# Ledger of designs, part 27: VH-VL binders against Lysosomal thioesterase PPT2 (PPT2)

Target 1, 268 residues: Lysosomal thioesterase PPT2 (PPT2), of Homo sapiens (Human) (q9umr5)
Amino acid sequence: SYKPVIVVHGLFDSSYSFRHLLEYINETHPGTVVTVLDLFDGRESLRPLWEQVQGFREAVVPIMAKAPQGVHLICYSQGGLVCRALLSVMDDHNVDSFISLSSPQMGQYGDTDYLKWLFPTSMRSNLYRICYSPWGQEFSICNYWHDPHHDDLYLNASSFLALINGERDHPNATVWRKNFLRVGHLVLIGGPDDGVITPWQSSFFGFYDANETVLEMEEQLVYLRDSFGLKTLLARGAIVRCPMAGISHTAWHSNRTLYETCIEPWLS
Key: E = the ipSAE of ESMFold2; O = the ipSAE of OpenDDE; V2 = 0.75 times the mean of E and O plus 0.25 times the DockQ between their complexes.

## First folded at step 12 (VH-VL; framework fv_nofazinlimab)

Design p29 (from p21 with heavy chain D31Y; at its last look DockQ between E and O 0.75; V2 from the best seeds 0.78)
Fold by ESMFold2, look of step 12:
Structure p29 (fold): chain C 268 residues (1-268), chain A 123 residues (1-123), chain B 112 residues (1-112)
Amino acid sequence: as target 1 above (268 residues)
Amino acid sequence: QVQLVQSGAEVKKPGSSVKVSCKASGGTFSYYAISWVRQAPGQGLEYLGYIIPMFGIAKYNEKFKGRVTITADKSTSTAYMELSSLRSEDTAVYYCARGPGFSDYWEGYFDYWGQGTMVTVSS
Amino acid sequence: DVVMTQSPLSLPVTLGQPASISCRSSQSLVYRDGNTYLYWFQQRPGQSPRRLIYKVSNRDSGVPDRFSGSGSGTDFTLKISRVEAEDVGVYYCMQGTHRPYTFGQGTKLEIK
């Protein structure tokens, strides 16, 4: 029998978006218990990420308790940040594979169709004024907005991403790192044709420097200082990088080749 | 110019509910919070909550949790506040106001107010 | 909830004289972005509130320059350099740093 799988959706998303992924899992791993968490659907996905983490934590506790041998997480887009926070705040999680499906793990700094829809009169260079305010931090997008040109504001005002990355000191940093390191595998999935995650390398813990040059994971200060365990996980052989070109942001969970190559091997 | 026009005064019995409307004109209705504030006779101002019509997200002051519902209709540029299980202490003028938003001029913070709606709960 | 305390609650002032209203918060209103989200409102008799001052010291458009705001951290002041008859009403401070937004209890300004 296979470990249960818990699926966490992204921004403006719902459990119904994952029907093809469910089909693939049922076909290749029959009998697998798959739960797509039906929380913070659609526009409710704009609620503060810590609020979402608390709600998803309450939902996963009974699932994990029924599966002492462990569970797997498949977490899409914004959902990958929720899941990483879950792994940090839960000292009793039993996650084997954390599968991060095109998630903005180092943040977002992009003028995409969604950004223009949400902020039709504002450009990415101006969003730091809104996002790093107390108003902006009430909304999920701003919780992981990462303006490389206003790093001092990011470090001081981010209520979510700077904390779970260990970029700002807090009393739980050591415990969160310990909890995160209990994961069996971290599977990073994304690609250059995503079209939403900006830079797309954020899905692999890459991000812009001040000149908007993308530095890879191993060049990031959070990696070099091992602030939440990335260097330790890589040295342990627990990080799997599975890039795939040609997949747009909304197609990651409905591409069979992507599933077979990057997801299926980790659903033991 | 931003204008907020509210529905007329109401008299209600304890235990009933009231729904106050707030019609907006002259601005980007969908992209800023429509907030609700009340004022009991001879008393100060008390925040109830908001909705952002574009997102459909409403958030409430915990004091009123379970009794206040805030909604919006983008097609008519109208926000609504419904207060249920009315008590005599809910007698107040209810204001809508423009809150913060998601434009280059995001700092609303109650810079435009409706005229107020008197709700009287008696007997 | 952050408690906002105004002083005085009643302020009789001679026409043409200065007026000063104090507002104190139970917590610092400095947010992590370096801004202080403290606001002042005026409510004339029978009218809805009108915003006068945003973020401590910035006057809204159309507010006379005889109104000024100052303060930091937890202590704030609204000053009227020369009170005019149209200034009669109740003045409220409000904090926007913490949720829920909270108002002071009001200061009723009257002409003697």
Scores: ipSAE 0.742, ipTM 0.877, lowest interface PAE 1.2, mean pLDDT 91
Fold by OpenDDE, look of step 12:
Structure p29 (fold): chain C 268 residues (1-268), chain A 123 residues (1-123), chain B 112 residues (1-112)
Amino acid sequence: as target 1 above (268 residues)
Amino acid sequence: QVQLVQSGAEVKKPGSSVKVSCKASGGTFSYYAISWVRQAPGQGLEYLGYIIPMFGIAKYNEKFKGRVTITADKSTSTAYMELSSLRSEDTAVYYCARGPGFSDYWEGYFDYWGQGTMVTVSS
Amino acid sequence: DVVMTQSPLSLPVTLGQPASISCRSSQSLVYRDGNTYLYWFQQRPGQSPRRLIYKVSNRDSGVPDRFSGSGSGTDFTLKISRVEAEDVGVYYCMQGTHRPYTFGQGTKLEIK
């Protein structure tokens, strides 16, 4: 039998968005138990990511317990960060494939429709004033806001991304790294035509430097320092990068070609 | 100029509920949270919670153990605070205030206040 | 919760003389962004609170320059250089760094 699949949605999302994905999985892997977690749906996805991590943890623990052979995670957009954090804090997870589906794994720094809606009077260049404040950090989007021009603020004030990345020292960094490294495969999916994840390379742990030049994963300090295990995972062949062009952000979970190329191979 | 206008005084019996309204004008309702603060007679100020009308997300002071419900109607730029299971100790003037806000300079912490609503809880 | 402690609680002042109110927090109000979210409010008799100072030392528009805020970490001060009759009321400090937001007990300023 196939390993169970757990799906975690993104910002302002719900289980309904994954109806096509469920169809694809059922067709290609019949009998697979797929659970789309309907937690923090819609506006509730704006809650602090640590709160979400706790909620999703409570939901996945019983699923994992019933699947001693392991499970697969498909985590979309913001959900990919939630899942990465989940795997970092769980010392007993049994995740085989962690599929990060167009997630801002290295953070977000760009004007998107979501940002314009949330902060209609603010451009990305000014958002640091809000996001790195006490109140700002109560919003999920601010928890992974990564302003390359205000690195000190990011490192000090980020309540989530800087911690799970191990960019800021904390007492759990070693343990979180150990936990995350329990994953069998890290499948990174994204593409240049996403239109939301900015830069799109963030889905592959690429990100802006201080001049807004995009550096690849291997050039990032988190990789070079192996702060949460990226270098180790790559060395053992556990990282899969699957870039695909021509896919908008809201279509990653509904594209058949993408599923067959980037998701399906890791569900067996 | 920004104005917050609250509903009139209320007299309630113990165990009942009260709902106070706060209508905002002269500014952008969606850019700020509406916070609620109360003040018992002759006492200090106590924070109850806030709502972000744009998102419909409310957060509360846990001290009230779920007795407080804050809602908002964007169409009327009005926020509401409902307090249930009223006790004599809930007798106070209840204020709405603007903030926190989505300002670029983040100065919008309680910068404007309503006129207050007296809620009296008595047998 | 963060406890805000004001002193004095009662402040009788002669017109034209300076006044000083202290506010202490049970823990640092410096947030990780480097800002300190300490506020001062004035409540005149029979009126709603009015914000005077935001982030320790910034005066709101319309607030006379005779009001000034200072301090850092856990110790803060509101000063009135020359007290006027209109300054009668209760003054509150508030912290916005930690949830839930908390106020000091209030300092009642009266004219002697």
Scores: ipSAE 0.851, ipTM 0.918, lowest interface PAE 0.6, mean pLDDT 94
ESMFold2 (binder alone), look of step 12: mean pLDDT 88; pTM 0.907

Design p30 (from p21 with light chain G96A; at its last look DockQ between E and O 0.77; V2 from the best seeds 0.79)
Fold by ESMFold2, look of step 13:
Structure p30 (fold): chain C 268 residues (1-268), chain A 123 residues (1-123), chain B 112 residues (1-112)
Amino acid sequence: as target 1 above (268 residues)
Amino acid sequence: QVQLVQSGAEVKKPGSSVKVSCKASGGTFSDYAISWVRQAPGQGLEYLGYIIPMFGIAKYNEKFKGRVTITADKSTSTAYMELSSLRSEDTAVYYCARGPGFSDYWEGYFDYWGQGTMVTVSS
Amino acid sequence: DVVMTQSPLSLPVTLGQPASISCRSSQSLVYRDGNTYLYWFQQRPGQSPRRLIYKVSNRDSGVPDRFSGSGSGTDFTLKISRVEAEDVGVYYCMQATHRPYTFGQGTKLEIK
């Protein structure tokens, strides 16, 4: 029988958004128990990411306990950061495949429609003033805002991303790394036509340097220092990169070709 | 230039609720938080919480969670604070004030205040 | 909650003389971005509070230059270099580094 699948949604999202993904899983893996977590929906997804992690943790514990052979996570956009934090904070997780669906794993630095919606008069070059303040860190999008031109502020003030990436020292870093490394596979999905995640390579742990040149995962200090286990995981053969062009941010979970190519093989 | 105008004084019985309004003019109502602060007679200031009208997000001081509801109506540029299960200790002047926002002028930390609304709770 | 302690609570002062109000916090008010979110307010008799100083030492527009703020970490001071009659009222410090926002008890300034 197939391992249960837990689905975690993104910003301004809800469980209904995943109806096509559920259909695909039912067709290819009949009998699979799929749970789309109905927490922090819509505007509630702006709550601090650590609050979301705590709530999702409480929801996944009983599902994992009933499935000692393991579970899979499919985590979309902002939800991929929630899931990565879960893998770090849970001593007892039994996740086999963590499927990260267009998630800003190294952060976000984009002038997008949702940026203009949230910050109507601000430009991305000025958002660091708001986002790295105590006020800004109360909102999820600022928890993973990563301004490549203000790296010292990011490293010092980020309350979420700099911590789960091991970019700022904290007492749990060793335990979080150990927990993250218990995952069976890390499946990274994203593509150049996403239109929201900026740079789109953030979904593959790539990000801008100070000149806005994209450095890929293997060039990042967090990888080279193995701060939270990426180098170890890659050396183990456990990182799968599945880029796909032609898919917009809202379409990743409703594209059958994407599902068949990048998701289906990992739902053992 | 922001102006905050509050509703008039209220006299309430214990166990009831009160809803105080705060109408904003000048500036962009939806671009900043509206915060609520109270002042019991002869006492200092106590923070209750805020709402961000643009996002519909409210956050409360834990002390008042479960009794305070803060809402906004963007169409009328009005924020509301409702306090339920009233006690005599809730007798105070209730102020609204401009909080931080998301525009280039985001650093509003109580830089504009309403005139205050006296709420008296007595049998 | 961060406790904000003001001293003195009552401050009688002669017109034209300086006044000084102390504010101490139970925790550092320096946030990880390097800023200190400490604010001063004046409440004149029968009026709502008015902000005077933001982020320790910055005067708001329209605040006379006889008002100044200083301090760091946990210890802060509001000074009035030459008290005028319109300065009577209660002065509050407030911190916004930590949630919830908290105010000092207030310092009542009176002309003696």
Scores: ipSAE 0.734, ipTM 0.872, lowest interface PAE 1.2, mean pLDDT 91
Fold by OpenDDE, look of step 12:
Structure p30 (fold): chain C 268 residues (1-268), chain A 123 residues (1-123), chain B 112 residues (1-112)
Amino acid sequence: as target 1 above (268 residues)
Amino acid sequence: QVQLVQSGAEVKKPGSSVKVSCKASGGTFSDYAISWVRQAPGQGLEYLGYIIPMFGIAKYNEKFKGRVTITADKSTSTAYMELSSLRSEDTAVYYCARGPGFSDYWEGYFDYWGQGTMVTVSS
Amino acid sequence: DVVMTQSPLSLPVTLGQPASISCRSSQSLVYRDGNTYLYWFQQRPGQSPRRLIYKVSNRDSGVPDRFSGSGSGTDFTLKISRVEAEDVGVYYCMQATHRPYTFGQGTKLEIK
């Protein structure tokens, strides 16, 4: 039998968005138990990510317990950060494949439709004033806002991304790294035509430097320092990068070709 | 100029509920949260919670243990605060205030206040 | 919750003389962004609170320059260089660095 699949949705999303993905999984892997977690849907996805991590943890624990052979995680957009944090804080998870589906794994720094909706009067260049404040950090989008021009603020004030990345020292960094390294495979999916994840390379742990030049994963300090295990995972062949062009952000979970190429191989 | 206009005074019995309104004008309703603060007679100020009208997300002071419900109607630029299971200790002037805000300069923390609504709880 | 302690609670002042109000927090109000979210409010008799100072030392528009805020960490001060009759009322400090937001007890300023 196939390992159970747990799906975590993204910002302003719900389980309904994954109806096509469920169909694809059912067709190609009949009998697979797929659970789309119905937590923090819609506007509730704006809640602090640590709160979401706690909620999702409570939901996945019993699923994992019933699947001693392991489970697969498919985590979309903001959900990919939630899942990475889950795998960091859980010392007993049994995740085989962690599929990060167009997630801002290295953060977000762009004027997207989501940002315009949340902060209609603010540009990305000024959002640091809001996101790194006490009130700003109460919003999920600010928890992974990564301003390359205000690195000190990011490192000091980010209550989520900087911590799970191990970019700011904290007492759990070593343990979180150990926990995250329990994953069998890290499958990173994204592409240049996403239109939301900015830069799109963030889905592959690439990100802007201070001049807004995009650097690759291997050039990032988190990789070089192996702060949460990326270097170790890559060394043991556990990281899969699956870029695909021509896919908009809201279509990653509904594209058959993408599923067959980037997701299906890791559900066996 | 920004104005917050609240509903009139209320007299309620213990165990009942009260709902106070706060209508905003002179600014962009969506750019700010609306906070609620109360003041018992002769006492200080106490924070109750806030609503983000744009998203319909409210956050509360846990001290009130779920007795407070804050809502908003974007179409009328009005925020509401409902307090249930009223007690004599809930007798106070209730204020709405603008903030926090989605402002780049962070000047929107309680920068404008309503005129207050007196709520009297008596048997 | 963060406890805000004001002193004095009652402040009788002669017209034209300076006044000083202290506000102490039970923990540091410096947030990780480097800002301190400490505010001062004035409440005149029979009126709603009015914000005077935001982030420790910034005066709101329309606030006379005789009002000034200062402090850092856990200790803050509101000063009035020359008290006027219109300054009568209760003054509150508030912190917004930590949730929930909390106020001081208030300082009642009266004219002698």
Scores: ipSAE 0.866, ipTM 0.923, lowest interface PAE 0.5, mean pLDDT 95
ESMFold2, look of step 12: ipSAE 0.711; ipTM 0.857
ESMFold2 (binder alone), look of step 12: mean pLDDT 89; pTM 0.919
ESMFold2 (binder alone), look of step 13: mean pLDDT 89; pTM 0.918
OpenDDE, look of step 13: ipSAE 0.859; ipTM 0.920

## First folded at step 13 (VH-VL; framework fv_nofazinlimab)

Design p31 (from p30 with heavy chain I57F; at its last look DockQ between E and O 0.76; V2 from the best seeds 0.77)
Fold by OpenDDE, look of step 13:
Structure p31 (fold): chain C 268 residues (1-268), chain A 123 residues (1-123), chain B 112 residues (1-112)
Amino acid sequence: as target 1 above (268 residues)
Amino acid sequence: QVQLVQSGAEVKKPGSSVKVSCKASGGTFSDYAISWVRQAPGQGLEYLGYIIPMFGFAKYNEKFKGRVTITADKSTSTAYMELSSLRSEDTAVYYCARGPGFSDYWEGYFDYWGQGTMVTVSS
Amino acid sequence: DVVMTQSPLSLPVTLGQPASISCRSSQSLVYRDGNTYLYWFQQRPGQSPRRLIYKVSNRDSGVPDRFSGSGSGTDFTLKISRVEAEDVGVYYCMQATHRPYTFGQGTKLEIK
């Protein structure tokens, strides 16, 4: 039998967004138990990511317990960060494939429609004034806001991304790294035509330097220092990168070709 | 000029609920949270929580253990604070205040206050 | 919760004389962004609180320059260079660095 699949949605999403994905999984892997976690839907997805991590943890623990052979995670957009954190804090997870579906794994620094809606008076160039404040950090978007021009503020004030990345020292860094390394495969999916994740390479742990030049994963300090296990995972052949062009952000979970090429191979 | 106008005084019995309103005018209702603070007679100020009307997102002081519910109606620029299971100790003037906000300089922390609403809880 | 301790709780002052109010926090109010979210409020008798100072030392518009805020870390001070009759009321410090937001006990300023 196929291992259970757990799906975690993104910002302002609901379980309905994954109806095509469910169809594809059912068609290609009949009998697979797929659970789309209906937590923190819609506006609730703006809650602090650590709060979301706790909620999702409570939901996945029973599922994992019933699947001793392991489970697969498909985590979309913001959900990918939630899942990475989840795997970092769980010392007993049994995740075989962690599929990060167009997630800002290395953070976000872009003017998107979501940003304009949430912060109508702010552009990406000045959002640091809000996001790195105590109040700003109460919003999920700010929890992974990564301003390359204010690196000190990011490193010091980010209450989520900087921690799970091990970019700021904390007492759980070693344990979180150990926990995350329990994953069988890390499947990174994204593409240049996403239009939301900025830069799109963030889905592959690439990101801007101080000059807004995009550096690849292997050039990032988190990789070089192996702060949360990326270097180790790569060395063991556990990282899969699946870039795909021509897919907009809201279509990653609904594209059949993407599913067959980047998702399906890791559901066996 | 920003103004916060609150509903009138309330007299309630123990165990009942009270809902106080706070109508904002003269500014952008969407750019700020509305916070609630209370003050018992002759006592200091106590923070209750706030709501971001734009999102319906509310945060509470956990001291109240779920007795406080803060809501907002964007169409009327009005925030509401409901306190349930009222006790005599809940007798206080309840204030709404603007903030925190989405200002670039964060100058909007409690910069404007309502006139206060006296809530009396007695048998 | 962060405990804010004001001193004195009662402050009788002669008109024209200076006044000083201390506010101490149980932990540092410096947030990780480098800012200190400490505020001072004035509450005149029968009125709502009014913000005087934001972020330790910034005066709100309309606040007389005889009011000044200072301090760092855990120790803060509100000073009035020359007390006027209209300054009678209760003064509160508040921190917003840590949730939940907390206030000092208040300092009652009276004219001798």
Scores: ipSAE 0.852, ipTM 0.918, lowest interface PAE 0.6, mean pLDDT 95
Fold by ESMFold2, look of step 13:
Structure p31 (fold): chain C 268 residues (1-268), chain A 123 residues (1-123), chain B 112 residues (1-112)
Amino acid sequence: as target 1 above (268 residues)
Amino acid sequence: QVQLVQSGAEVKKPGSSVKVSCKASGGTFSDYAISWVRQAPGQGLEYLGYIIPMFGFAKYNEKFKGRVTITADKSTSTAYMELSSLRSEDTAVYYCARGPGFSDYWEGYFDYWGQGTMVTVSS
Amino acid sequence: DVVMTQSPLSLPVTLGQPASISCRSSQSLVYRDGNTYLYWFQQRPGQSPRRLIYKVSNRDSGVPDRFSGSGSGTDFTLKISRVEAEDVGVYYCMQATHRPYTFGQGTKLEIK
């Protein structure tokens, strides 16, 4: 018998996007209860991330209560940030594997077709004016926008990412770190050909410095200070990095080789 | 130049609903919020909520959630505000105004207003 | 909700004299980005409101330079250096730092 799996989708997404992933799980782990959460679908995924966290929390509580031996999370794109916040705010979560599937864990700073659709007249260099305003922080993309050239604005104005990363002091930091550290494994998945997550290393807690040079996870202040537990998890052997080239952003949940290599081993 | 033109005055009975339209011209209708503000006779201004036509969803002042519905029709560049379960205290002039946006209009905190629509609720 | 308190509520002024309208908020209007989202509107009798000042002190296009805004934190002022007959109406402050947006109760400016 396999632990239940909870799937959390990304921006402009819905549960239908995961039909192939569901097929793979059913074939390799028959009898697994898989729940793809059908909340904040499509353009509702633009609602503030803290609203999404609250809604998903309400949905996962009964699932976790029915599975006292634990659950797994598979969280795609923006959904990986929702899931990481869940692990911090839930004092009784029982997540064994947190599988982060091409998620912008250290933020986003890129001019992509997805960004052009949402902000057709803006470029990454000037989006900070909107995103770090009170108006911009009402939208999910701006909750994890991370402009390396306006780090002071990011640190002060981010309503979500700077808080869950422990980059800005707040009264919940100790409790959130304790809660996050109860996860069994953190499985990080992403790759250079994603085409949306920018830098793609954000899926592995890497990000740009002020010169747009990518610093890897172990070079980040949040790691070095162990702000929310990354250094502790790595020392514990609980962080798994599974990069894969050749996969575009919309294909991560429909590639069998990726599933077999990066996901299947963690669905105990 | 953005221009907002609203539908005409309405007289309604308590318990009914009213739907006020706001047609936008000039600029790009989908790139900013259309906000709604009301003013009871001889009184000040009260914010109701907004819609972003590009995203297709609205957000409401919590005091009115459950009674107000704000929608948009991109094909006609028109936003609508519907207030249900009307009471006499809902008698007011209802304004639409340009709210914040995502491009050149992002700092449009009520910089353009419609002419207002008088809604009278009486038996 | 953030309460915006204006004073005075009624302001009779002699033509050519200065006028000053105070607006106080129940909490700081400085947002975490360093900006203060405080706005001033003029509503002439029978007309829609018109924005005069955005973000404390910036005049909108077409607003005479006799209008100026100032203040910080919780205390803000709209000044008219030399009142003209066309300035008659009700003036509102509004905050957009916090949700929901809230307005002051208005200051009615009248010519003596």
Scores: ipSAE 0.692, ipTM 0.852, lowest interface PAE 1.7, mean pLDDT 91
ESMFold2 (binder alone), look of step 13: mean pLDDT 89; pTM 0.916

